# Ledger of designs, part 82: VHH binders against EKC/KEOPS complex subunit cgi121 (cgi121)

Target 1, 174 residues: EKC/KEOPS complex subunit cgi121 (cgi121), of Schizosaccharomyces pombe (q9p7j3)
Amino acid sequence: MILPLFPETQVHVFVYENVSNCAAIHEQLISQNPIYDYAFLDAATILYKKQVYSAIIRALEDRRDEQMKTKTIHSEVILSLSPKTEISSAFRQFSMTKKSKNIVVVKIDSKLTEEEEFERLDKLVEGNRVEFSDEELQKLIDFKVLKKNYKLDPSTLENPLASILSSIALRGYS
Key: E = the ipSAE of ESMFold2; O = the ipSAE of OpenDDE; V2 = 0.75 times the mean of E and O plus 0.25 times the DockQ between their complexes.

## First folded at step 10 (VHH)

Design pe8 (from pd7 with S104A A108G; framework vhh_7n9e_1; at its last look DockQ between E and O 0.91; V2 from the best seeds 0.77)
Fold by OpenDDE, look of step 10:
Structure pe8 (fold): chain B 174 residues (1-174), chain A 123 residues (1-123)
Amino acid sequence: as target 1 above (174 residues)
Amino acid sequence: DVQLVESGGGLVQAGGSLRLSCAASGFTFSAYAMYWGRQAPGKGREWVSGITWRGSSTLYASSVKGRFTISRDNAKNTLYLQMNNLKPEDTALYYCAAGLFPFATDEGDYDYWGQGTQVTVSS
């Protein structure tokens, strides 16, 4: 897909459930294998499409403005999900782990169509692709983790999207 | 109490300029993307421009691109729209809107609206 704000940048987002090789993927990420040049998110931490897109937009803005805090656009996406400024915290909060079962995969600057990118990614991820939708994300979310990551309380849980998007926006900008 | 209050509208001749302001209160302004829309008599609402929460990115409708400039001052909780080379077809009620999601061109994604300020461009 193309974001109106960034017409020259193609973005793809994929969701996988029941991924059997998360440990293997994680090892490749640690080793910084260029074949795995994606943002691999733990689906347990993602509740809304807008959450992901907000992070992507912020990351792309940071890159454009030469204000990235991380080394890669994909790591910046991960950071951009977090209300915290610490990179390590953001990765602990939102990046996939060896124990992850479901993942959201983001590709920035893709030169491929969505289908072509899927075919490429499908060789790396052993799981079932599901639709990138709020409905599907809601099935995969861990609310305990979500509440912790964004410090949600009973009042903010009435509208978690607002809290999440505010947190993303206000990171490092009080 | 959330408020968006537009100002700066008025009557101007074609080719003239106006600068609209939208004063925001009652919410964390810097957390929101801001937007300008307009509604001409007998027509539906039209998206005009948008700006992300930090002011880093802007977007314009094709009809106003090159003539209008959106900006914001987060320290003042104020959104601006500089309108140059105004045309009669720019005549409309201009309203500002706020949305947490950057970036939305659909009003369905807006959280707050102002009441609008009238802009009239005469031939």
Scores: ipSAE 0.888, ipTM 0.932, lowest interface PAE 0.5, mean pLDDT 95
Fold by ESMFold2, look of step 10:
Structure pe8 (fold): chain B 174 residues (1-174), chain A 123 residues (1-123)
Amino acid sequence: as target 1 above (174 residues)
Amino acid sequence: DVQLVESGGGLVQAGGSLRLSCAASGFTFSAYAMYWGRQAPGKGREWVSGITWRGSSTLYASSVKGRFTISRDNAKNTLYLQMNNLKPEDTALYYCAAGLFPFATDEGDYDYWGQGTQVTVSS
C-alpha cells in the first residue's frame, strides 16, 4: 500500500489470529534480531484500520520532521497509537506480549510486494492470516482493554473512532 | 456549535493572486486534518488540497500543484489557501472542510464543512 501523503513509502499490514509462538517472537524482538524488523501489535488493542493508519501517518511525519522519540520507525508506530507520551506505557498497552493470541503486524519502508512480504513474515509467525479489515479487527478486539487504553466512557462508547483518532492526533500537542 | 467560515474570495484578473482564510470554532482544531474543495457553476465538487494536524504534510490536486499553497495556524484556529497564477478555470465556490482521518480525499470522511467563499477569475 502507498499512502498518498508519503508516496515513496510502501506499507504493509497483516493480521494473524490464533498465534502459537508469540513468546518466541517476543524473545527475538528483545534480542533485536533484524529479521523481525516489524511492529508487532496485540490485536486486542486495535479496532479500526484508520486507527493503525493514523498512527503510521503520525510516525512517518515525526520521522521526516526529526521528532521521533524511539529508535525505529516500527517502535514509533507503537508509541503513536498511545494517548500518552511515555514510551514504556505505550509499549505495555499496545505491543504484542508473550501471552498475546492475535496480532497486527506492520511493515514500513518495504521493498517487497505484499505477497513477498507475507511469505517472509509467514515463516516467522505461527498462526492464521486473516484480512486486515474492520470486520476482522472487530472480532479480535478486547473492548475492556480498548476502553482502558483510550479512557473511553459511556459518552464516547457509541462511536469510539473519533475519540481514538483525536488521542492519536493530540498526544504531545494538546 | 461547530463553525467553519471562509473569507478572502472576490473578483481577480487572470494571473492574479488571492489568499483565502477559513476561521474555525467549536471543535479542537489541532485534532483535525483540514481540506479545501471547490465547486464551479454547473459542476460537481472537486477536492483541491489537504493538510495534516500540525501542518507538516500537504497534498494537492494535480490541477493546482505549484500554484496553490495550503497552510494552517493552529494558534489562531485558521486554515489558509494562497492562490497564485489564477486562471478562469479556477472560478468556483471554495469551501474548507475538517476530518479526523488525515489522508482521506473522499468527501464521505469529512466531519465538518464551511459554506464557501466565491472566487471569480476574469480573462
Scores: ipSAE 0.557, ipTM 0.805, lowest interface PAE 1.9, mean pLDDT 90
ESMFold2 (binder alone), look of step 10: mean pLDDT 84; pTM 0.842

Design pe9 (from pd7 with L59I; framework vhh_7n9e_1; at its last look DockQ between E and O 0.91; V2 from the best seeds 0.81)
Fold by ESMFold2, look of step 10:
Structure pe9 (fold): chain B 174 residues (1-174), chain A 123 residues (1-123)
Amino acid sequence: as target 1 above (174 residues)
Amino acid sequence: DVQLVESGGGLVQAGGSLRLSCAASGFTFSAYAMYWGRQAPGKGREWVSGITWRGSSTIYASSVKGRFTISRDNAKNTLYLQMNNLKPEDTALYYCAAGLFPFSTDEADYDYWGQGTQVTVSS
């Protein structure tokens, strides 16, 4: 996928359900194994495609403007999902953990087609790929986690998109 | 409750300049990407330019690039379009729009639209 604002940057997003090896993946991420250079998100925290793309766009703008707060573009995406500026809080809230069951995986600066990138990723993730779509994401979300992460009240839980996107946009302003 | 109000249109000779403004109220302006579009009489809407929520990125339609400059002032909740070296082909109703998604050329992603301000460029 090519974003209009970043025409030389390829981005791919994958969703896996029923992942059995999150603990093994997590060990590789701690070891900084370059084969695992992706953003691994817990799907329980992701409700919309626009949520993920908004974080990606913010991370890419911050990189272009030399305002990144984290060491890699993939860690910057994780930070950019958060309404809070604290890096540790963002990872705690959005990153895949050893106990995660479903994940969203982001690759930025890919030199591969979507299917070529999938072939690499599929060797790493023991689970079932599903479509990156609002329909599939809605099956995997935990609304209690979403409410906590974005501090939603009952009225915004009915249609949380605006609140979520505003939180991503306004981090550092409030 | 939400309002987008354009101003600054008018009649101008070819080669001239105009500056359009779009005053926003009723929503958190700095959370929105902002856009200018235009519609000539009897034609469909055409995308002109967009600017991200923080103002750090801008994109232009090829026909206006180098002549038009989009900008925003988040402290004043105002979007601008500086239009230089105007041509008769630029004659249109110019409208602003807002979208929470940080950037899209797809008008289905926009949440609010203004009524527009007429720009007429004489030869």
Scores: ipSAE 0.669, ipTM 0.853, lowest interface PAE 1.4, mean pLDDT 92
Fold by OpenDDE, look of step 10:
Structure pe9 (fold): chain B 174 residues (1-174), chain A 123 residues (1-123)
Amino acid sequence: as target 1 above (174 residues)
Amino acid sequence: DVQLVESGGGLVQAGGSLRLSCAASGFTFSAYAMYWGRQAPGKGREWVSGITWRGSSTIYASSVKGRFTISRDNAKNTLYLQMNNLKPEDTALYYCAAGLFPFSTDEADYDYWGQGTQVTVSS
């Protein structure tokens, strides 16, 4: 996928459910294995496609403007999901863990087609790929986690998307 | 009460310049991407330009690229459109819009719209 704001940057997003090797993937991430150069998100924390794309856009802007807070574009995506400025908090909130079952995987700066990237990633993730859609994400979300991450209350839960996108946008900018 | 109020429109000769403003109120301006659109008589709405919530990124329709400049002042809750080298085909009602999604050329993603300001470019 090409974002209009970043026509030279290829972005791919994949969703996996029932992933059996999250612990193994997590270990590779901790070890900073370059083969795992993706943003691995816990699907339990992601409700909308626009949530993911908002984070991606913010991360790409930060990179372009040389204002990244993290070391990699993928880690910046994770940070960009969070309403908090602390990197550690963002990772705790949104990054996959050893206990994750479903994940959203983001690839920035891909030189491959979506299908080719999928084939590459499929060798790393032992799970079932599902469509990257609001419908599928809604099946995987943990609303308890979502409410906690974005401090949603009964009023904001009437329009979670608005609250989420506002939180992403206003992080460090209030 | 959410409001987007455009101003700065008027009559100008071809080759002239105008600067439009869009004053926002009733919502957190800095959380929204902002857009300019226009509608010429007898034509549909046309996307003109967009700017992300922090003003980091801008984008333009091919028809106005190089001539128009979008900007914003979050401290003033105001969106701007500098229009240079205006052409008769730029004649339209110009409206601003706001959306929480960082950027979209699809008005379906917008949340708020202004009523517009008329720009007329004479030959």
Scores: ipSAE 0.892, ipTM 0.933, lowest interface PAE 0.5, mean pLDDT 96
ESMFold2 (binder alone), look of step 10: mean pLDDT 86; pTM 0.857

Design qh1 (from qg47 with D56S; framework vhh_6qgx_2; at its last look DockQ between E and O 0.86; V2 from the best seeds 0.00; counts 0 for: pae E 2.4 > 2)
Fold by OpenDDE, look of step 10:
Structure qh1 (fold): chain B 174 residues (1-174), chain A 123 residues (1-123)
Amino acid sequence: as target 1 above (174 residues)
Amino acid sequence: QVQLVESGGGLVQAGGSLRLSCAASGFTFSDYAMAWFRRAPGKEREFVAAITYSGSSTFYTDSVKGRFTISRDHAKNTVSLQMNSLRPEDTAVYYCAATYSWDYWTPRAYDYWGQGTRVTVSA
């Protein structure tokens, strides 16, 4: 897909459930295998499409403004999901772990069509692809983790999206 | 309390060798990638080497490839840097650091830092 504010940047987002090889994927990530040049997120931490898009946009803005805090655009996406400024904290909060079962995969600057990218990614991920939608994400979310990550309370739970987006947008401005 | 304590620094002649060691405590060592950074006089801190939490992979800055070797001992909670064929340009304070991320080249990614050990290589 193309984001309106970044028409020259192609972005793809995929969701997988029941992934059996997250540990293997994780080993490739920590080894910085270029074949795994994606942002691998734990789906348990993602509730909305807009949450992901907001993080992507924030990362792209940081890159545009030469204000990236991390080395790669994909790590910047992970950081951008977090209300915290610490990179390691963001990874702990949102990145796929060896024990993850459901994941959201983000590709920035793709040179491939969505289908082509899927075919490539499908060789790496052993799981079932599901639609990238709020409906599907809602099935995979761990609300305890979500509440913890964004410090949601009863007053903000009525509209968690607003709180999440505010946290993403205002990171570093508190 | 988290501690990273470097040792092994000193004065060495060009072509010589040193082995730096970093003892880690106060955190789950096995969950963190470990790295060495260095800061030469008048220069900014720069990445030297990193090793994954499992020790499965290592990374080096180009200028030290083939000369430096990073390793870790999970039983002892230590990370080491074997430095061979040392050059005057390797003169710096060397810092041990730990990160939960795999953004190994980014100093900001590291949660914990040692106080550093000074390495001086004479011509």
Scores: ipSAE 0.864, ipTM 0.918, lowest interface PAE 0.6, mean pLDDT 96
Fold by ESMFold2, look of step 10:
Structure qh1 (fold): chain B 174 residues (1-174), chain A 123 residues (1-123)
Amino acid sequence: as target 1 above (174 residues)
Amino acid sequence: QVQLVESGGGLVQAGGSLRLSCAASGFTFSDYAMAWFRRAPGKEREFVAAITYSGSSTFYTDSVKGRFTISRDHAKNTVSLQMNSLRPEDTAVYYCAATYSWDYWTPRAYDYWGQGTRVTVSA
């Protein structure tokens, strides 16, 4: 996939449900294994495709402007989902953990087609791929977690997209 | 209240050894990666070593590889740095730190910091 603002950057996003090996994947991530160079997100924290794309765009803007706060672009995506600037808390709130069941996986700067990247990723993830769509994400979200992460009140929970996107866009400005 | 308390610093001759210890409390120790940073006079804090929350992997800055060993004890909630073959260039205040992330090298990625223990290595 091509983001209009970054036409030279190939991005792939995958969603897996019922993942049985999150603990093993997590161990590889913390050990800095380069074959796991993706952003692994907990799907319980993601309600919309646009939430993910907004975080990717924010991370790419920070890279372009030499304002990245983390070491890798994939870590920067995790930070960019957060309304706050603290790196460790962003990982705690949004990254896949050893106890996660459903995940969203982002690859930035891919040199592969979507199907080629999927074939590689599918060797790493023991779970069932589902479509990256708002319909599938809605089935996997934990609304209690979403409300907490973005400090949503009852009036915004019916259509929280604008509040979430403004939190991502305004991070560091309030 | 979160606390990281370093101990074991002191004066040692070049070629000698020293063991630093960091006692952790007030957070779930087993969820955090632990690291040592150091600050030499006139310098900024620099990464020295890190160990994953599970203890499965360790990372070292190039200048200490083969001489320093980081370890952790989950039963005692401690992290240690065994420093062998010490050089005058190792003279610094050493800080223990904790992060939930796996960005081990960036000081701002760390939630919790100790107040430091001074290590002085005499020529």
Scores: ipSAE 0.448, ipTM 0.762, lowest interface PAE 2.4, mean pLDDT 91
ESMFold2 (binder alone), look of step 10: mean pLDDT 88; pTM 0.895

Design qh10 (from qg47 with S101G; framework vhh_6qgx_2; at its last look DockQ between E and O 0.91; V2 from the best seeds 0.00; counts 0 for: pae E 2.3 > 2)
Fold by OpenDDE, look of step 10:
Structure qh10 (fold): chain B 174 residues (1-174), chain A 123 residues (1-123)
Amino acid sequence: as target 1 above (174 residues)
Amino acid sequence: QVQLVESGGGLVQAGGSLRLSCAASGFTFSDYAMAWFRRAPGKEREFVAAITYSGDSTFYTDSVKGRFTISRDHAKNTVSLQMNSLRPEDTAVYYCAATYGWDYWTPRAYDYWGQGTRVTVSA
């Protein structure tokens, strides 16, 4: 897909459930295998498409403005999901772990079509692809984790999206 | 309390060797990648080497490849940097650091830092 504000940047987002090889994927990530050049997110931490898009946009803005805090655009996406400024916190909060079962995979600067990228990624991920939609994400979310990550309370739970987006947008401005 | 304590620094002649060690405590050592950074006089802190939490992979800045070796001992909660064929440009304060993620090249990614040990390489 193409984001309106970044027409020259192709972005793909995939969702997988019941992934059996997250531990193996994690090993590839920590070893910085270039074949795994994606942002692998724990789906338990993602509730909305707009949450992901907001993080992507912020990461891209950071890159555009030469204000990236991390080394790669994908790590910047992970950081951008977090209301905290600490990079390690962002990884703890949102990155796929060895124990993850459901994941959201983000590819920035893809040179491939969505289908081609899927075919490539499908070789790496042993799980079932589901639609990248709020409906599917809602099935995978852990609200306890979500509440913790964004410090949601009863007053903000009525519209968690607004709170999440505010947290993402205002990171570093508190 | 989290502590990273470096040791092994000193004065050495060009071509010589040093082995730096970092003793970690106060956190789950096995959950963290470990790294060495250095800060030369008048320069910013720069990445030197990193090792994954399992020790299976290592990373080096180009200028030290083939000369430096990073290793870790989980039983002792230590990370080491064997520095061979030292050069005057290797003169710096060397810092041990720990990170949870895998953004090894980014200083801000590291949660814990040692106080550093000084390495001086004379011509």
Scores: ipSAE 0.817, ipTM 0.899, lowest interface PAE 0.6, mean pLDDT 95
Fold by ESMFold2, look of step 10:
Structure qh10 (fold): chain B 174 residues (1-174), chain A 123 residues (1-123)
Amino acid sequence: as target 1 above (174 residues)
Amino acid sequence: QVQLVESGGGLVQAGGSLRLSCAASGFTFSDYAMAWFRRAPGKEREFVAAITYSGDSTFYTDSVKGRFTISRDHAKNTVSLQMNSLRPEDTAVYYCAATYGWDYWTPRAYDYWGQGTRVTVSA
């Protein structure tokens, strides 16, 4: 997929459920294996496609403007999901952990079609691919985690999307 | 209360060795990657070395590869930096730091910092 403001940047997003090897993937991320150069997110923290796209757009804007705070574009996506500026907090709250069961995986700057990228990723992830859709994401979310991560109160719970997207867009102005 | 306390700094002639140590308390040491950063006079902190929470992987800035060795001891909650073949450009205050994530090179990614220990390498 190509975002209108970033026409030379191909992005792919995949969702896996029932992943059995998150501990092994986590070890590869910790050891900086370049084959695992993706953003691996815990699906329990993601309710909407727009949540992920907004974080991707924010990360790409910061790269374009030479304002990235983290080392890689994929770690910048993780930071960009957070309403706060602390990098370690964003990793703790949004990234896949060794205990995760369902994940969202983002590849930025792909030179491959979606199916070619999937073929590579499928060699790394032992789980069941599902569609990247609001319907599938809503089956995997943990609402307690979502409320905590974005400080949602009862008045925003009926329409949490606007509050979440504002948090992503306005990080650094709170 | 979280504390990282560095020790082992001092004055040494070029070609010499020092071993820095960092004692950690007040957090779950085994959950954190540990790193050393340094700050030379008039410069910003720069990454020196990191070791993963398990101790299985280490990372070094290019200028210290082959000369410095980072290690950790989970029983003592310490991280160490063995510094061999020291050069005048290694002169700096050395800081111990701890992070949960794997962005090892960025100072802002680190949750906890020590107060530093001075290393001076004379020609």
Scores: ipSAE 0.469, ipTM 0.775, lowest interface PAE 2.3, mean pLDDT 90
ESMFold2 (binder alone), look of step 10: mean pLDDT 88; pTM 0.902

Design qh11 (from qg47 with W105T T106V; framework vhh_6qgx_2; at its last look DockQ between E and O 0.90; V2 from the best seeds 0.00; counts 0 for: pae E 2.5 > 2)
Fold by ESMFold2, look of step 10:
Structure qh11 (fold): chain B 174 residues (1-174), chain A 123 residues (1-123)
Amino acid sequence: as target 1 above (174 residues)
Amino acid sequence: QVQLVESGGGLVQAGGSLRLSCAASGFTFSDYAMAWFRRAPGKEREFVAAITYSGDSTFYTDSVKGRFTISRDHAKNTVSLQMNSLRPEDTAVYYCAATYSWDYTVPRAYDYWGQGTRVTVSA
């Protein structure tokens, strides 16, 4: 997929449910194995496609503007989901953990088609691929986690999208 | 309250060894990667070494690789830095730090910091 603001940047997003090997994947991430150079997100924290795309766009804008705070574009996506600037907190809140069950996986700057990237990723993830759609994401979200991560009050939980997208777009502009 | 308390610093001759220790309390030690940073006078903090939460992987800045060894003890909630073949250039205040992320070389990625222990290596 090509984002209109970044036409030379190929991005792929995959969703897996019932992943049995998150602990093994997590070990590879913390050991910085380059084969696992993706953003692995806990699907319990992701409600909308636009949430993910907004974080990707924010990370790409920060890269373009030489304002990245993390070492890689994929770690920058994880940070960009957070309303705050603290890197460790963003990883704690949004990254896949060894205990995660469902994940969203982002690849930026891919040199492969979506199907080719999927074939590579599917060798790494032991789970069931589902469509990257709001319908599927809503089955996997934990609303208690979403409320905590974005500090949503009860009234905004009915229609949280605008609040979430504003948090992502405006992080650090205070 | 979170505490990281370094010890083991001191004065040593070039070519000598020191072992730094960091005692951690007030957080779930086993969830965090641990690292050592150092600050020489008039310089910014620089990354020295990190160890994953499991202890299975370690990372070092090039200038210390082969001379320094980071390790952790989950039973004692401690992280250690064995420093061999010390050089005058290793003179600095050494800080213990903890992060949940794997962005190990970036100081702002670390939630918790110790107060530091001074290491002086004389020619």
Scores: ipSAE 0.443, ipTM 0.763, lowest interface PAE 2.5, mean pLDDT 91
Fold by OpenDDE, look of step 10:
Structure qh11 (fold): chain B 174 residues (1-174), chain A 123 residues (1-123)
Amino acid sequence: as target 1 above (174 residues)
Amino acid sequence: QVQLVESGGGLVQAGGSLRLSCAASGFTFSDYAMAWFRRAPGKEREFVAAITYSGDSTFYTDSVKGRFTISRDHAKNTVSLQMNSLRPEDTAVYYCAATYSWDYTVPRAYDYWGQGTRVTVSA
């Protein structure tokens, strides 16, 4: 996948459900195993493709502008999902945990085709790949978590996308 | 109330050793990676070492590899830094810090910080 604003950057996003080895993956992440150079997100926190894209774009913009707050572009994606400026908060809010069952995996700067990347990632993730779509994400979302993460209220819950995107875009500006 | 309290600093001659300790309280210690940072006179705070929440992995800045060892005790909620073969350039205030992330070298990633303990290495 190529983003219009970043034509030189190849991005892949994968969604897995019923992942049995999140704990093992998590151990690899915290140990900074380079084989696991992805952003592993808890699918329970993701409702829209645009939410993910928005975070990716912000991360890429931060990198472009040399304003990254984190060390890696994938960590920046995680941070970019959060309305909070604290990195640890973002990780607590959006990053895959040992207890996660469904995940969204983001790869930035991939040198591989989507299929090739999938083959590589499929060796790491023990779960079922599903389509990266709003429909599939909607099946995996925990609205309680979503509401908490973005401080959604009844007035914004009818169309939470705008609120989510605003939160992402305006982090650090309020 | 979250507290990180460093101890063990002091004056030591070059080639000597010190063991720093950090006692953590007020948060779930086992959920956090722990790290040591240091700030030398006239310099910015820099990463020294980190240890994962489980203690299974450790990370070090290049200049301390082979000389410093970070460890943690979950029963005591402590993190330690064994510093051997100390050099004058190791002189700094050493800070204990805790993070939920695995961006260990980034100070901003850390939620909690100690007040620091001073280490002075004389030539």
Scores: ipSAE 0.867, ipTM 0.921, lowest interface PAE 0.6, mean pLDDT 96
ESMFold2 (binder alone), look of step 10: mean pLDDT 86; pTM 0.873

